VHH binders against q9sj74r43to173. Designs and how they scored, part 21

Target 1, 131 residues: q9sj74r43to173
Amino acid sequence: QQASIAWTYHPHNATLDLCFFGTFISPSGWVGWGINPDSPAQMTGSRVLIAFPDPNSGQLILLPYVLDSSVKLQKGPLLSRPLDLVRLSSSSASLYGGKMATIRNGASVQIYASVKLSSNNTKIHHVWNRG
Below, E stands for the ipSAE of ESMFold2; O stands for the ipSAE of OpenDDE; V2 stands for 0.75 times the mean of E and O plus 0.25 times the DockQ between their complexes.

## First folded at step 19 (VHH; framework vhh_7mjh_2)

Design e4 (at its last look DockQ between E and O 0.01; V2 from the best seeds 0.00; counts 0 for: pae E 7.3 > 2, placed apart)
Fold by OpenDDE, look of step 19:
Structure e4 (fold): chain B 131 residues (1-131), chain A 123 residues (1-123)
Amino acid sequence: as target 1 above (131 residues)
Amino acid sequence: EVQLVESGGGLVQPGGSLRLSCAASGFTFSSYAMSWVRQAPGKGLEWIGRIYTSGSTSYNPSLKSLVTISRDNSKNTLYLQMNSLRAEDTATYYCAREDSSGSTYVIELPDYWGQGTTVTVSS
């Protein structure tokens, strides 16, 4: 659904590098990707990285959240407390086109994440959405 | 016994093309989605793409080279066609059987049963 993910796994340290490719649908929209450790294919309960424009500068911001029934994703800045993602080693986001790119309908965003896996974990349940 | 045997690797010049093959045995090939993964020297295992039982495909969007994955169920063979090869494509390439049909909501690390086939892109 106009989204894709690439991954590179490092067996020596059990690190999974992820690159989620999403697309904004508006200048004030958001793009989210995350991992649900509790259930498959559900946004609720997921530990997500949300990419959205800074309301002041328009610059791309990436923040981590835990989505539950009390969290409503909407266009613009999310009014939620950033939370640490379990297993997340690092994360970043970039727009296709670099720093000069602007968030608009059709703008491509890449969300990068490095996840430390347990030695016997070979499956990662991930979710994504946009608005 | 599940076996996957990759072949077709070799030395190729930049801009060249190469088609890799994966011979599968020990299971009903047509019933499984198959993937290609590669590992460049000193790098991790990079997912290249997948072909479902339906024949539809999904590719790593970060790949710069043109790749096409296909399958011939009558021959129990998986293919990886690579065009416009670059030095960065130098790697050992592995085929993998996926345990599921490949849900978009699940990242599954591939299962490897072969030694891979090495591709070297160099002028």
Scores: ipSAE 0.696, ipTM 0.891, lowest interface PAE 0.5, mean pLDDT 87
Fold by ESMFold2, look of step 19:
Structure e4 (fold): chain B 131 residues (1-131), chain A 123 residues (1-123)
Amino acid sequence: as target 1 above (131 residues)
Amino acid sequence: EVQLVESGGGLVQPGGSLRLSCAASGFTFSSYAMSWVRQAPGKGLEWIGRIYTSGSTSYNPSLKSLVTISRDNSKNTLYLQMNSLRAEDTATYYCAREDSSGSTYVIELPDYWGQGTTVTVSS
């Protein structure tokens, strides 16, 4: 498991900026990160952010998915359920190494998400996986 | 009453090192995961890392090369060793107590915070 989490909290607007650090295991692979501010999440059956190369351009893309055992990654979201990231205000992804970096076995990816906290958000549950 | 008191901050030149301490009282220190958090001027509260009750650590990957967290349960003291300091490491550094569980599947703001100690990295 080559994954870790960092956060930055902004008290003035109750915003938690999260960064997930993951690693690809192939040039056509994916890295997924599920965030659920309101309840525990399981990767399968949850809405997750998936970072993967665009099949046509090779560019890193980040899209929300509902994962189950049959999900295949393609350009575009496979949304069919309410998102369990209800308070996600922004998300993005980048490769370590900047503009010259490519997706390959061992490539590091950072997935960013911002979540607005409230008095009812005492915890943020998360899960991750890759393929 | 839970108290966390940081010390060891001050002025240091770029490339220098500092060791921060956090004296804990009012709770069973050995039963809680502990963390360090910093706030640079005009920025948010940036998580540095955590040390579990086992002594295992988890770090912000952007800071991992610069910091080492340790604890001495016999002295109820948490430590942050910082090396190769840069101007961007100028911040107030906070000691914080986490939930006793220390789960890696939960991201949670610490429930108790110290007053902070200021580190200034300047030539």
Scores: ipSAE 0.563, ipTM 0.858, lowest interface PAE 1.0, mean pLDDT 78
ESMFold2 (binder alone), look of step 19: mean pLDDT 80; pTM 0.792
ESMFold2, look of step 21: ipSAE 0.015; ipTM 0.416
ESMFold2 (binder alone), look of step 21: mean pLDDT 80; pTM 0.796
OpenDDE, look of step 21: ipSAE 0.564; ipTM 0.808

Design e6 (at its last look DockQ between E and O 0.15; V2 from the best seeds 0.00; counts 0 for: pae E 8.1 > 2, framework grips, placed apart)
Fold by OpenDDE, look of step 19:
Structure e6 (fold): chain B 131 residues (1-131), chain A 123 residues (1-123)
Amino acid sequence: as target 1 above (131 residues)
Amino acid sequence: EVQLVESGGGLVQPGGSLRLSCAASGFTFSSYAMSWVRQAPGKGLEWIGRIYTSGSTSYNPSLKSLVTISRDNSKNTLYLQMNSLRAEDTATYYCARVTELPSTEIIELPDYWGQGTTVTVSS
């Protein structure tokens, strides 16, 4: 298993806190996690958070995207349209080791997200990938 | 009728160990993956881990305490071994039946039928 996800659900406000644990495979790579509100775990249609190095500073960046059929998964940062943030309350990413850590093959990354669910929603489809 | 009954909770000192049990009935236990979740006072339901029908396990990597989930299908019982317990592990612990999906990955809120078992870690 190359990735894992942890979650905490808050019934009082129907908020699902998520933490995706992934690993980079290269210094210029990317790691992405997201949810698909329309169908079971499929990349197409998913609202994803992609972690990748800033091309100028090398620092970890996390950006939201909507993946559709026009998106090609690349080794570098993906180009996609902005995420519909209706469900996403907050998000962040961090490398294991903190701010001093560098993105490299084997570098561990945590992607955090808080998702607001409807009161009767008991399921969330999620996807992940890396390059 | 599907039933899950947790037991084994109690008061333990920091650094201590505890093994929780979950007695399952009303369904073919061996055919289902099982999970442990917990809820600390004033906190949400937190996923602890999962054991598949194969016996393989998956754990919340953010947990600081050492946990091991196991199952005895002959006894229809799920176990949660916890070591090096900390105050932060104080919570009510629940077991939940999980549906395994062959090709999709879905986060589902836990379905538990027991009242849970309370673990208090305190000196």
Scores: ipSAE 0.516, ipTM 0.804, lowest interface PAE 0.7, mean pLDDT 87
Fold by ESMFold2, look of step 19:
Structure e6 (fold): chain B 131 residues (1-131), chain A 123 residues (1-123)
Amino acid sequence: as target 1 above (131 residues)
Amino acid sequence: EVQLVESGGGLVQPGGSLRLSCAASGFTFSSYAMSWVRQAPGKGLEWIGRIYTSGSTSYNPSLKSLVTISRDNSKNTLYLQMNSLRAEDTATYYCARVTELPSTEIIELPDYWGQGTTVTVSS
């Protein structure tokens, strides 16, 4: 399976609780999930959580990014603007096989998040990708 | 419509065991992978594990020795067995249906997650 998600949305506090399931395609690769409040068809402008190996230790790390308009990753805060506030309440990621597991082609990763969405958003535009 | 109803929560002493159930309806249960997640008070979500249609499982490695996930397709029921419980395992426990996800999607926001069952581990 390519990717999957389990989620629930709490409209009274605008909170999305989720578990995203993905796989790596390379030992130096990445797997990401995020939302794009402006355009559901594109990764550009999305606020994403990216799981990837620490370049020094090889350990799984999870960091927030805002994707570049030129399709480059830019590390940045998940908060896009005051009127369209997105707040990450919590997040974590794990590999199948525990802390001893290695990132490789086919390695499974799970991203867990609790995300405060704008109170105006009653539909979720979300994206995922890997590289 | 899809419904997931967790049950079996309650007060348990440290070191105790508890089995949670999730009754599923409104979809072909045997055709979907399922997950358990939990949320401690004031904390973020923690994925517990996933069970595939084949019955194979994968677990959050930090919880693997604590938990066992199983399913009974004849009863449309997902189970979570928890052992050697500690105060830090106090949480609301949710079952969830796994949904296949293309690279981009507009999704309707119904819950694919139960309302949860609360487990309190206290002396």
Scores: ipSAE 0.012, ipTM 0.308, lowest interface PAE 8.1, mean pLDDT 71
ESMFold2 (binder alone), look of step 19: mean pLDDT 80; pTM 0.795

## First folded at step 21 (VHH; framework vhh_7mjh_2)

Design f1 (at its last look DockQ between E and O 0.47; V2 from the best seeds 0.00; counts 0 for: framework grips)
Fold by ESMFold2, look of step 21:
Structure f1 (fold): chain B 131 residues (1-131), chain A 123 residues (1-123)
Amino acid sequence: as target 1 above (131 residues)
Amino acid sequence: EVQLVESGGGLVQPGGSLRLSCAASGFTFSSYAMSWVRQAPGKGLEWIGRIYTSGSTSYNPSLKSLVTISRDNSKNTLYLQMNSLRAEDTATYYCAREDSSGSTWVIELPDYWGQGTTVTVSS
């Protein structure tokens, strides 16, 4: 377990600001985090944010995906289709050490997202993985 | 029936330390994960951390160097130790109850909250 999460809640507009803390395991790896809209035990159908190095520049990229049977996650840059991330209204990512940090084994990443809670939903199931 | 009562807040100088307590009643304290949350004036409710029924803890990484959460099940009491306090740590601190045992796969607002205890960090 090399991941943790923190939140700040704004009651006036029912908005939950989330920060996911994870680590890379290689300089060409990835870190993914997202909300599972259907089930806590089901990775398929999860809407995820994936942080990984730009293959040309090496800089951190954050892209949204929906994981389905047509997507294969690999060691290195992802090849998948982008989809709407319905549960997260905003997102960003950063490395510890700011813009000067580089992606490498053990590099820490923060993925930020905001979600709106409803009167029927005070729980957010979430998933994460890395490779 | 469920009651959570925080105490130990007050004025403290920068660099100081403070220990907050939360007395729990009306439920089986040892069967619930518990958390601390704070709210600075005009800000949102910021999660500080959680302590599980096992005694294991999980912290907001931005606050981990500041805080330590512990519990004493024989006294139905939750504690927050804060060290090296700064003016930005001025807030109302709330004790809160999680679900029956907590889950690392769920982000959830606590179901029961205390009324809070105010910490002011100023000279």
Scores: ipSAE 0.574, ipTM 0.859, lowest interface PAE 1.0, mean pLDDT 78
Fold by OpenDDE, look of step 21:
Structure f1 (fold): chain B 131 residues (1-131), chain A 123 residues (1-123)
Amino acid sequence: as target 1 above (131 residues)
Amino acid sequence: EVQLVESGGGLVQPGGSLRLSCAASGFTFSSYAMSWVRQAPGKGLEWIGRIYTSGSTSYNPSLKSLVTISRDNSKNTLYLQMNSLRAEDTATYYCAREDSSGSTWVIELPDYWGQGTTVTVSS
């Protein structure tokens, strides 16, 4: 199956509600979705939300990351940090099947996000990846 | 120039169905994923569903109506079938071309190039 994005845009407040649909490929894997403020869309430069299992509890975690050039050049470890160029109002992730579901190959994950867009922003560059 | 022309709207009774068409031109239709979106009066622009170039589909899980999206590449036409319509399905419906490549999407707001077709669900 292919990844998918659902969305609702609210013109009155320029809010974009999103739901990204993806699947894990392993029990220790990750699934990420984000927006690249630049064109063309690519992972580098993107502000992303990555879903992965908590190494201690196995529970699904969702954290924000900024994939800047320092990450690409491996100048340091990838550390979660608040998104800067993407105005994220809220975010969450869930597995299909609820909290009782386990992360495994083929496990479906939904990443929800609400993003405040600029009034004149009419093009959004979405990116996703998994591992 | 990319052109999308929706048709098939009208008045439908609750519990009824809609079947909309979207005539595409100005691009290689078969090479693009296509979507349906709608906007109810006073509401936001809502994504309904998508059909990929492979013919596989995905739909908005928040929809209560049964949705089927199909395409006929030989006719450059996109279709939307929705059953068990409710008053809340009253909206202007638009088709949109989705620009996707690998793991990226480019979504424009609005991501339709037609005037839309209006469906009114009322008894």
Scores: ipSAE 0.724, ipTM 0.881, lowest interface PAE 0.5, mean pLDDT 91
ESMFold2 (binder alone), look of step 21: mean pLDDT 80; pTM 0.796

Design f2 (at its last look DockQ between E and O 0.78; V2 from the best seeds 0.00; counts 0 for: framework grips, SAP .7 > .668)
Fold by OpenDDE, look of step 21:
Structure f2 (fold): chain B 131 residues (1-131), chain A 123 residues (1-123)
Amino acid sequence: as target 1 above (131 residues)
Amino acid sequence: EVQLVESGGGLVQPGGSLRLSCAASGFTFSSYAMSWVRQAPGKGLEWIGRISTSGSTSYNPSLKSLVTISRDNSKNTLYLQMNSLRAEDTATYYCAREDSSGSIYVIELPDYWGQGTTVTVSS
């Protein structure tokens, strides 16, 4: 299935709730979504949330990463440096089917993020990928 | 002056359908992608979907109702069809003009005009 995104905006606190819908292509794969404040539509420089299986339990993990030339995306756990996601107030991920669902080819994942928008910023440049 | 006027709202029974219209004026309608958003009582503005200048559509995957967005450029009108309505579909519905280039990499809050049209789903 194709990736998609939905949003709900809360004017009272200028919060934009985002829901990214992606699909795994393997049991040890990853699905990532994020925003790039520096270079729109580019993976490099993006602040991303990557969903992947826990190597020990197989449970879904969601971790933040800064994507640059020093970061290699690969199947399974990734090594990254600490990240401060700009404007991100909260995030989570879930598999379609609930906690008993397993990551496999075709497994659907939803990545949730709440982003605070500034008064002069009504646009978000986002990126996504999988492997 | 850019104007968007929504119509077609009203009371609908659960399981029923809504068909809303948006009359556009003050700009070249066919040159813009259009979208629908809604706001339920006490909730935020929820994106429903969009239709590009070429007629390509994209919808909110979280919606349980069946959604179809269409346009008639000869009438400068945008349409929203939603079937199998639930109480949760009760909201004020707004049409919006998208000013972005249509990039899939851009999330943009919509610009909408008018008072919207209210749909109440209730037995």
Scores: ipSAE 0.734, ipTM 0.893, lowest interface PAE 0.5, mean pLDDT 90
Fold by ESMFold2, look of step 21:
Structure f2 (fold): chain B 131 residues (1-131), chain A 123 residues (1-123)
Amino acid sequence: as target 1 above (131 residues)
Amino acid sequence: EVQLVESGGGLVQPGGSLRLSCAASGFTFSSYAMSWVRQAPGKGLEWIGRISTSGSTSYNPSLKSLVTISRDNSKNTLYLQMNSLRAEDTATYYCAREDSSGSIYVIELPDYWGQGTTVTVSS
């Protein structure tokens, strides 16, 4: 999946507002995006946000995780443990088309996160996947 | 000494177009990914997009229909073409150099910035 990202930086409080732009490949699929402090090319060890349909309502859910090597990203939601990012202050997700949008093949999703940067760290490694 | 100098800003009417230039010196321009960033009055520094050493572009998806980034390595110049401008596009526009050569796996605040050029979109 090709990365699409947008950021806005607030120097006064060292806060980076991020938006990841992804697409679903099925009505029961998922889109994952995360910060990986150890490896830029893998989601193993990443702190991730995963967007997927609520099985009861079909509406978009966003849940945080920290992944290990036993978690499979190819199909279905990733369920490991709650997100525990040191610098993540907020997160949310939305579908293109607002509240009338539905999750389906090709549906666009935006995953938002705000991160407090340390004074000596101006780079964030990130990873993404979908299934 | 790395220097980036933006130019081409000014007053433009809504719906208009404008092309900004950034003259680079003090480094091997062709070896660095480059970015455009803007700051509207009272707002944060909003990423517009980047262009890799190979000329591949990535854009803020909310802006991608309005902007085109290009580079001319023979002139050490980065360009931002803006179309269909709106009042919301009023900002100071900065040219910036990235520390890495354009890895898609790194979200990076640029290491060197120009002084900016101001674009005002007003009737």
Scores: ipSAE 0.549, ipTM 0.846, lowest interface PAE 1.1, mean pLDDT 77
ESMFold2 (binder alone), look of step 21: mean pLDDT 79; pTM 0.785

Design f3 (at its last look DockQ between E and O 0.58; V2 from the best seeds 0.00; counts 0 for: framework grips)
Fold by ESMFold2, look of step 21:
Structure f3 (fold): chain B 131 residues (1-131), chain A 123 residues (1-123)
Amino acid sequence: as target 1 above (131 residues)
Amino acid sequence: EVQLVESGGGLVQPGGSLRLSCAASGFTFSSYAMSWVRQAPGKGLEWIGRIYTSGSTSYNPSLKSLVTISRDNSKNTLYLQMNSLRAEDTATYYCAREDSSGSTYVIEFPDYWGQGTTVTVSS
């Protein structure tokens, strides 16, 4: 239920590296994190990265989305439309405990994203959720 | 006029400890969250952590075992205690002011920065 975030900024190319730290609440669950360009706590319009287990292998999958207002949160992956790639240069996810770690209740996940900042912003809104 | 002045940097042996100070002036220090940021040679600006007006802290999880942030509002001073230092911790350390409402939904890039103090960890 707890979440935290860390950043590293590269001024030479205006790139912000972000790391979101979250936890799963079930072995079939999901953890989502994204940039919300509008207002705090609003998932619609957000560019979201969703981490979840492959239903066949159980391996961690990370997929990007841009959510619209018709998307409802549910137990399981949120599927909408592809993330707007203009701002996101790279992303990845990993579980605490290395490559042998498994998704389970309480499993820690780290979602990495690199984004290009296009303006002089001192604040970046973000959202997260899980199920 | 907002000013932040770091001090306490220098040469430290591996495994050593160091406490950095940041003297704040030109604003109501107790009304702002404060942060520490570091930059190793040739690397980006890495956020270390934040201390809220309440004295509560939030840390970069990768650095949490290395550092403790504290503040003394009566002295307008921010502190960074560092322990068990390694060569990888060689960097310029910056004191910075957050322009934050305290929302958990905002990643804040600090609006005022100090000049930095250099810590070198070398045998």
Scores: ipSAE 0.402, ipTM 0.771, lowest interface PAE 1.9, mean pLDDT 76
Fold by OpenDDE, look of step 21:
Structure f3 (fold): chain B 131 residues (1-131), chain A 123 residues (1-123)
Amino acid sequence: as target 1 above (131 residues)
Amino acid sequence: EVQLVESGGGLVQPGGSLRLSCAASGFTFSSYAMSWVRQAPGKGLEWIGRIYTSGSTSYNPSLKSLVTISRDNSKNTLYLQMNSLRAEDTATYYCAREDSSGSTYVIEFPDYWGQGTTVTVSS
C-alpha cells in the first residue's frame, strides 16, 4: 500500500526506466510522481507526471507538469507542459486491472517513465504526492 | 568508508532457490533502507526490492520469482531469498543503500563497493 518505485538503469546509454506504484484516494483524485532536479527533494521545483481521471470519460490520463514558483503565483488551474529539466523519453500510466478498472479510493496506478540521465548522475531525487 | 559485500552466489537448477547475503560497513546500517539489484548478461541494472528501516518491504512486481528481503541489523547484514528460479534470473546480484523521507525518495544508483555475487540458473 505504500508507494514505491521500481527501476532499471541502462549504463550504456544512461537511460533510467522507472515504474512508480501509487494509490488513488478518491474517484476524482490524482496521483503524481516526478523528479526534482534540485536537492533536497521536494514538490516545488519538481517535474512531475500526474495521473487523474478524464472528466468526461473517466479514463486515466497522464500529463506532465512543471511545479515551479510561477505556478503557485498564478492561482489558476495548473496547465500541463513539457518537462524542461528532466529528459523524459517516454511515459505512460495504467491502473491495476487494466483499462476496465475504475479510479476509486484504493485503486492502484502505475506510472511508467523513461528518463535520460547524465552519465555522472548517481542520485535521483524522486517526489510523489496524491490528492 | 562505506562498503557492501555480497555473497552466496553459485549455480542453481531451474526451480531452485538462491539465498544471498550482503555485509554492510562504514555507515549506520539500521538507519537506511536497503535494496537488491541485479544485472543479467546484456541487460540493465534491475531493481529487485527494498527493505525499509521499519522492516517493511517492497518488491519489483515484474519479477516472477518469489522474493523475500530481510535484514539483521545486529549483524549489519541484508539478505535476499528468491525461489522458483528461472534461467532469466541468471545475473550478478548487488545490494544498495537507499534514502527516503516522507514523500521524497532518493535513489542512489547501485553504489556497491564489492564485485557482487553471480547466480547462474541452468539445468
Scores: ipSAE 0.484, ipTM 0.770, lowest interface PAE 0.7, mean pLDDT 88
ESMFold2 (binder alone), look of step 21: mean pLDDT 80; pTM 0.801

Design f4 (at its last look DockQ between E and O 0.52; V2 from the best seeds 0.00; counts 0 for: framework grips)
Fold by ESMFold2, look of step 21:
Structure f4 (fold): chain B 131 residues (1-131), chain A 123 residues (1-123)
Amino acid sequence: as target 1 above (131 residues)
Amino acid sequence: EVQLVESGGGLVQPGGSLRLSCAASGFTFSSYAMSWVRQAPGKGLEWIGRIYTSGSTSYSPALKSLVTISRDNSKNTLYLQMNSLRAEDTATYYCAREDSSGSTYVIELPDYWGQGTTVTVSS
């Protein structure tokens, strides 16, 4: 469960660039990072970024979701509908090892997100999980 | 009234080492987590790492092999040891005080910052 977060802040446009560092536990697994700029980190209602392999190509995919009480976090793609994160200006994911890297037990993944901070709401609530 | 004053910056050769210091006053230093942040020319404020009141540390994975953060609560002083410096480590280095809330569910910018000390890595 070793996970860490690094940040870079750009004062000119109040943007916080975040990098979440996580690892996969299986070749068909997922790594999720919930980013809630204004709300407490909770499973239900959380805005999450999920990194997982494309079932057809095996290529790393990153998709945004909003989790509700009916969403099941399983080994495999989430079935919930994607939703844009309100304050998220960009997101991406990459594997350590570049184009030749594959998703496997122990594979390192970096999930990047850029979030706009407001003058009165400088907190980012977050949570992470994997399966 | 919170004051953070960095020192120890200067010109160093690639592969060299520097130890930066941060003198803290106006608050109970031992009760706060502290961090180092740097800003390279034309870049944003990049978080380097933090040291908790326990003395435990957390680092940006990209910088982990380069840096060591320590503190001396008896001297109200925070330190950044940098080794194997590269040209890309040229930056202004800031000492910063973390919010003492300590929540693992929250990412928040430090609330007080020093004036910074400039490190230039050049042959």
Scores: ipSAE 0.492, ipTM 0.828, lowest interface PAE 1.5, mean pLDDT 78
Fold by OpenDDE, look of step 21:
Structure f4 (fold): chain B 131 residues (1-131), chain A 123 residues (1-123)
Amino acid sequence: as target 1 above (131 residues)
Amino acid sequence: EVQLVESGGGLVQPGGSLRLSCAASGFTFSSYAMSWVRQAPGKGLEWIGRIYTSGSTSYSPALKSLVTISRDNSKNTLYLQMNSLRAEDTATYYCAREDSSGSTYVIELPDYWGQGTTVTVSS
C-alpha cells in the first residue's frame, strides 16, 4: 500500500533513474510523482508527472505538470506543460498487469523517470500524491 | 555524528548466500527507515531495498527474489540477506538512513556513510 521509490544514480553523468510505485484509488483517479526543487519538499512548487486514465480510451496517460500555488490537482486531465526546473530526460508509466490492465481502486502503477541532476545537487526532494 | 558501518562482505561462489550487516550509531535507529544500496564496478549506485520503522519492507523489483532486509533495533543493526548470488551481484554495498515524511521523500547523494562492504561473487 505504501508508495515507494526505487532509483539508480549514475555519478559519471549525474543522471538519476527512478521508478515510483503508487496505487490508484478509483477508476477516474490520478497518481502523481515529482521533484520539488525547493526545500522543504511540498507538492506546491513541484514539477510532477501525473498518471491518469485517458478519458476516451481509458488507457494510462502520463503527463508533466508544474504545480505552483495556482494549480490544484484534479482527478482529470489538467493543463500540462513541459517541466522547467527539473531536467527530465525521459519518462513513462505502466500498470501492473500490462497494457491491458485497467485503472481501478487498488491498481498499481509504476512511473519511470530519468532526471539529469546538477553536479552540486546532494539532496533530491521527491513528492507524490494521488486522488 | 551519524555513522553507518557495513560489514560481512567477502568472496562467495555463484549460488551462494551472504548476510551483510550495518551498524548504526549517532541517531535513534528505530525511528528511521533504512535502505541498502550497492555500486558495481563501472556502474551507478543502485537502490536495493528499504525497511520501514514498522518492519515492512520494499525492494527493487529486479532484486526482490534475491534479497531480504531486516533490522534489530535492540542492536542498532540493519541486515541484508542475499541468496542465489550471481556474478553481477559483485559490488560494494552500503547502508543508508532514509528521510521521509508523508508524501515527501528525500534522497541524499550519497545517502550512505562509511566505506561500505565489498562482495565478490566468483567461481
Scores: ipSAE 0.639, ipTM 0.844, lowest interface PAE 0.5, mean pLDDT 89
ESMFold2 (binder alone), look of step 21: mean pLDDT 79; pTM 0.787

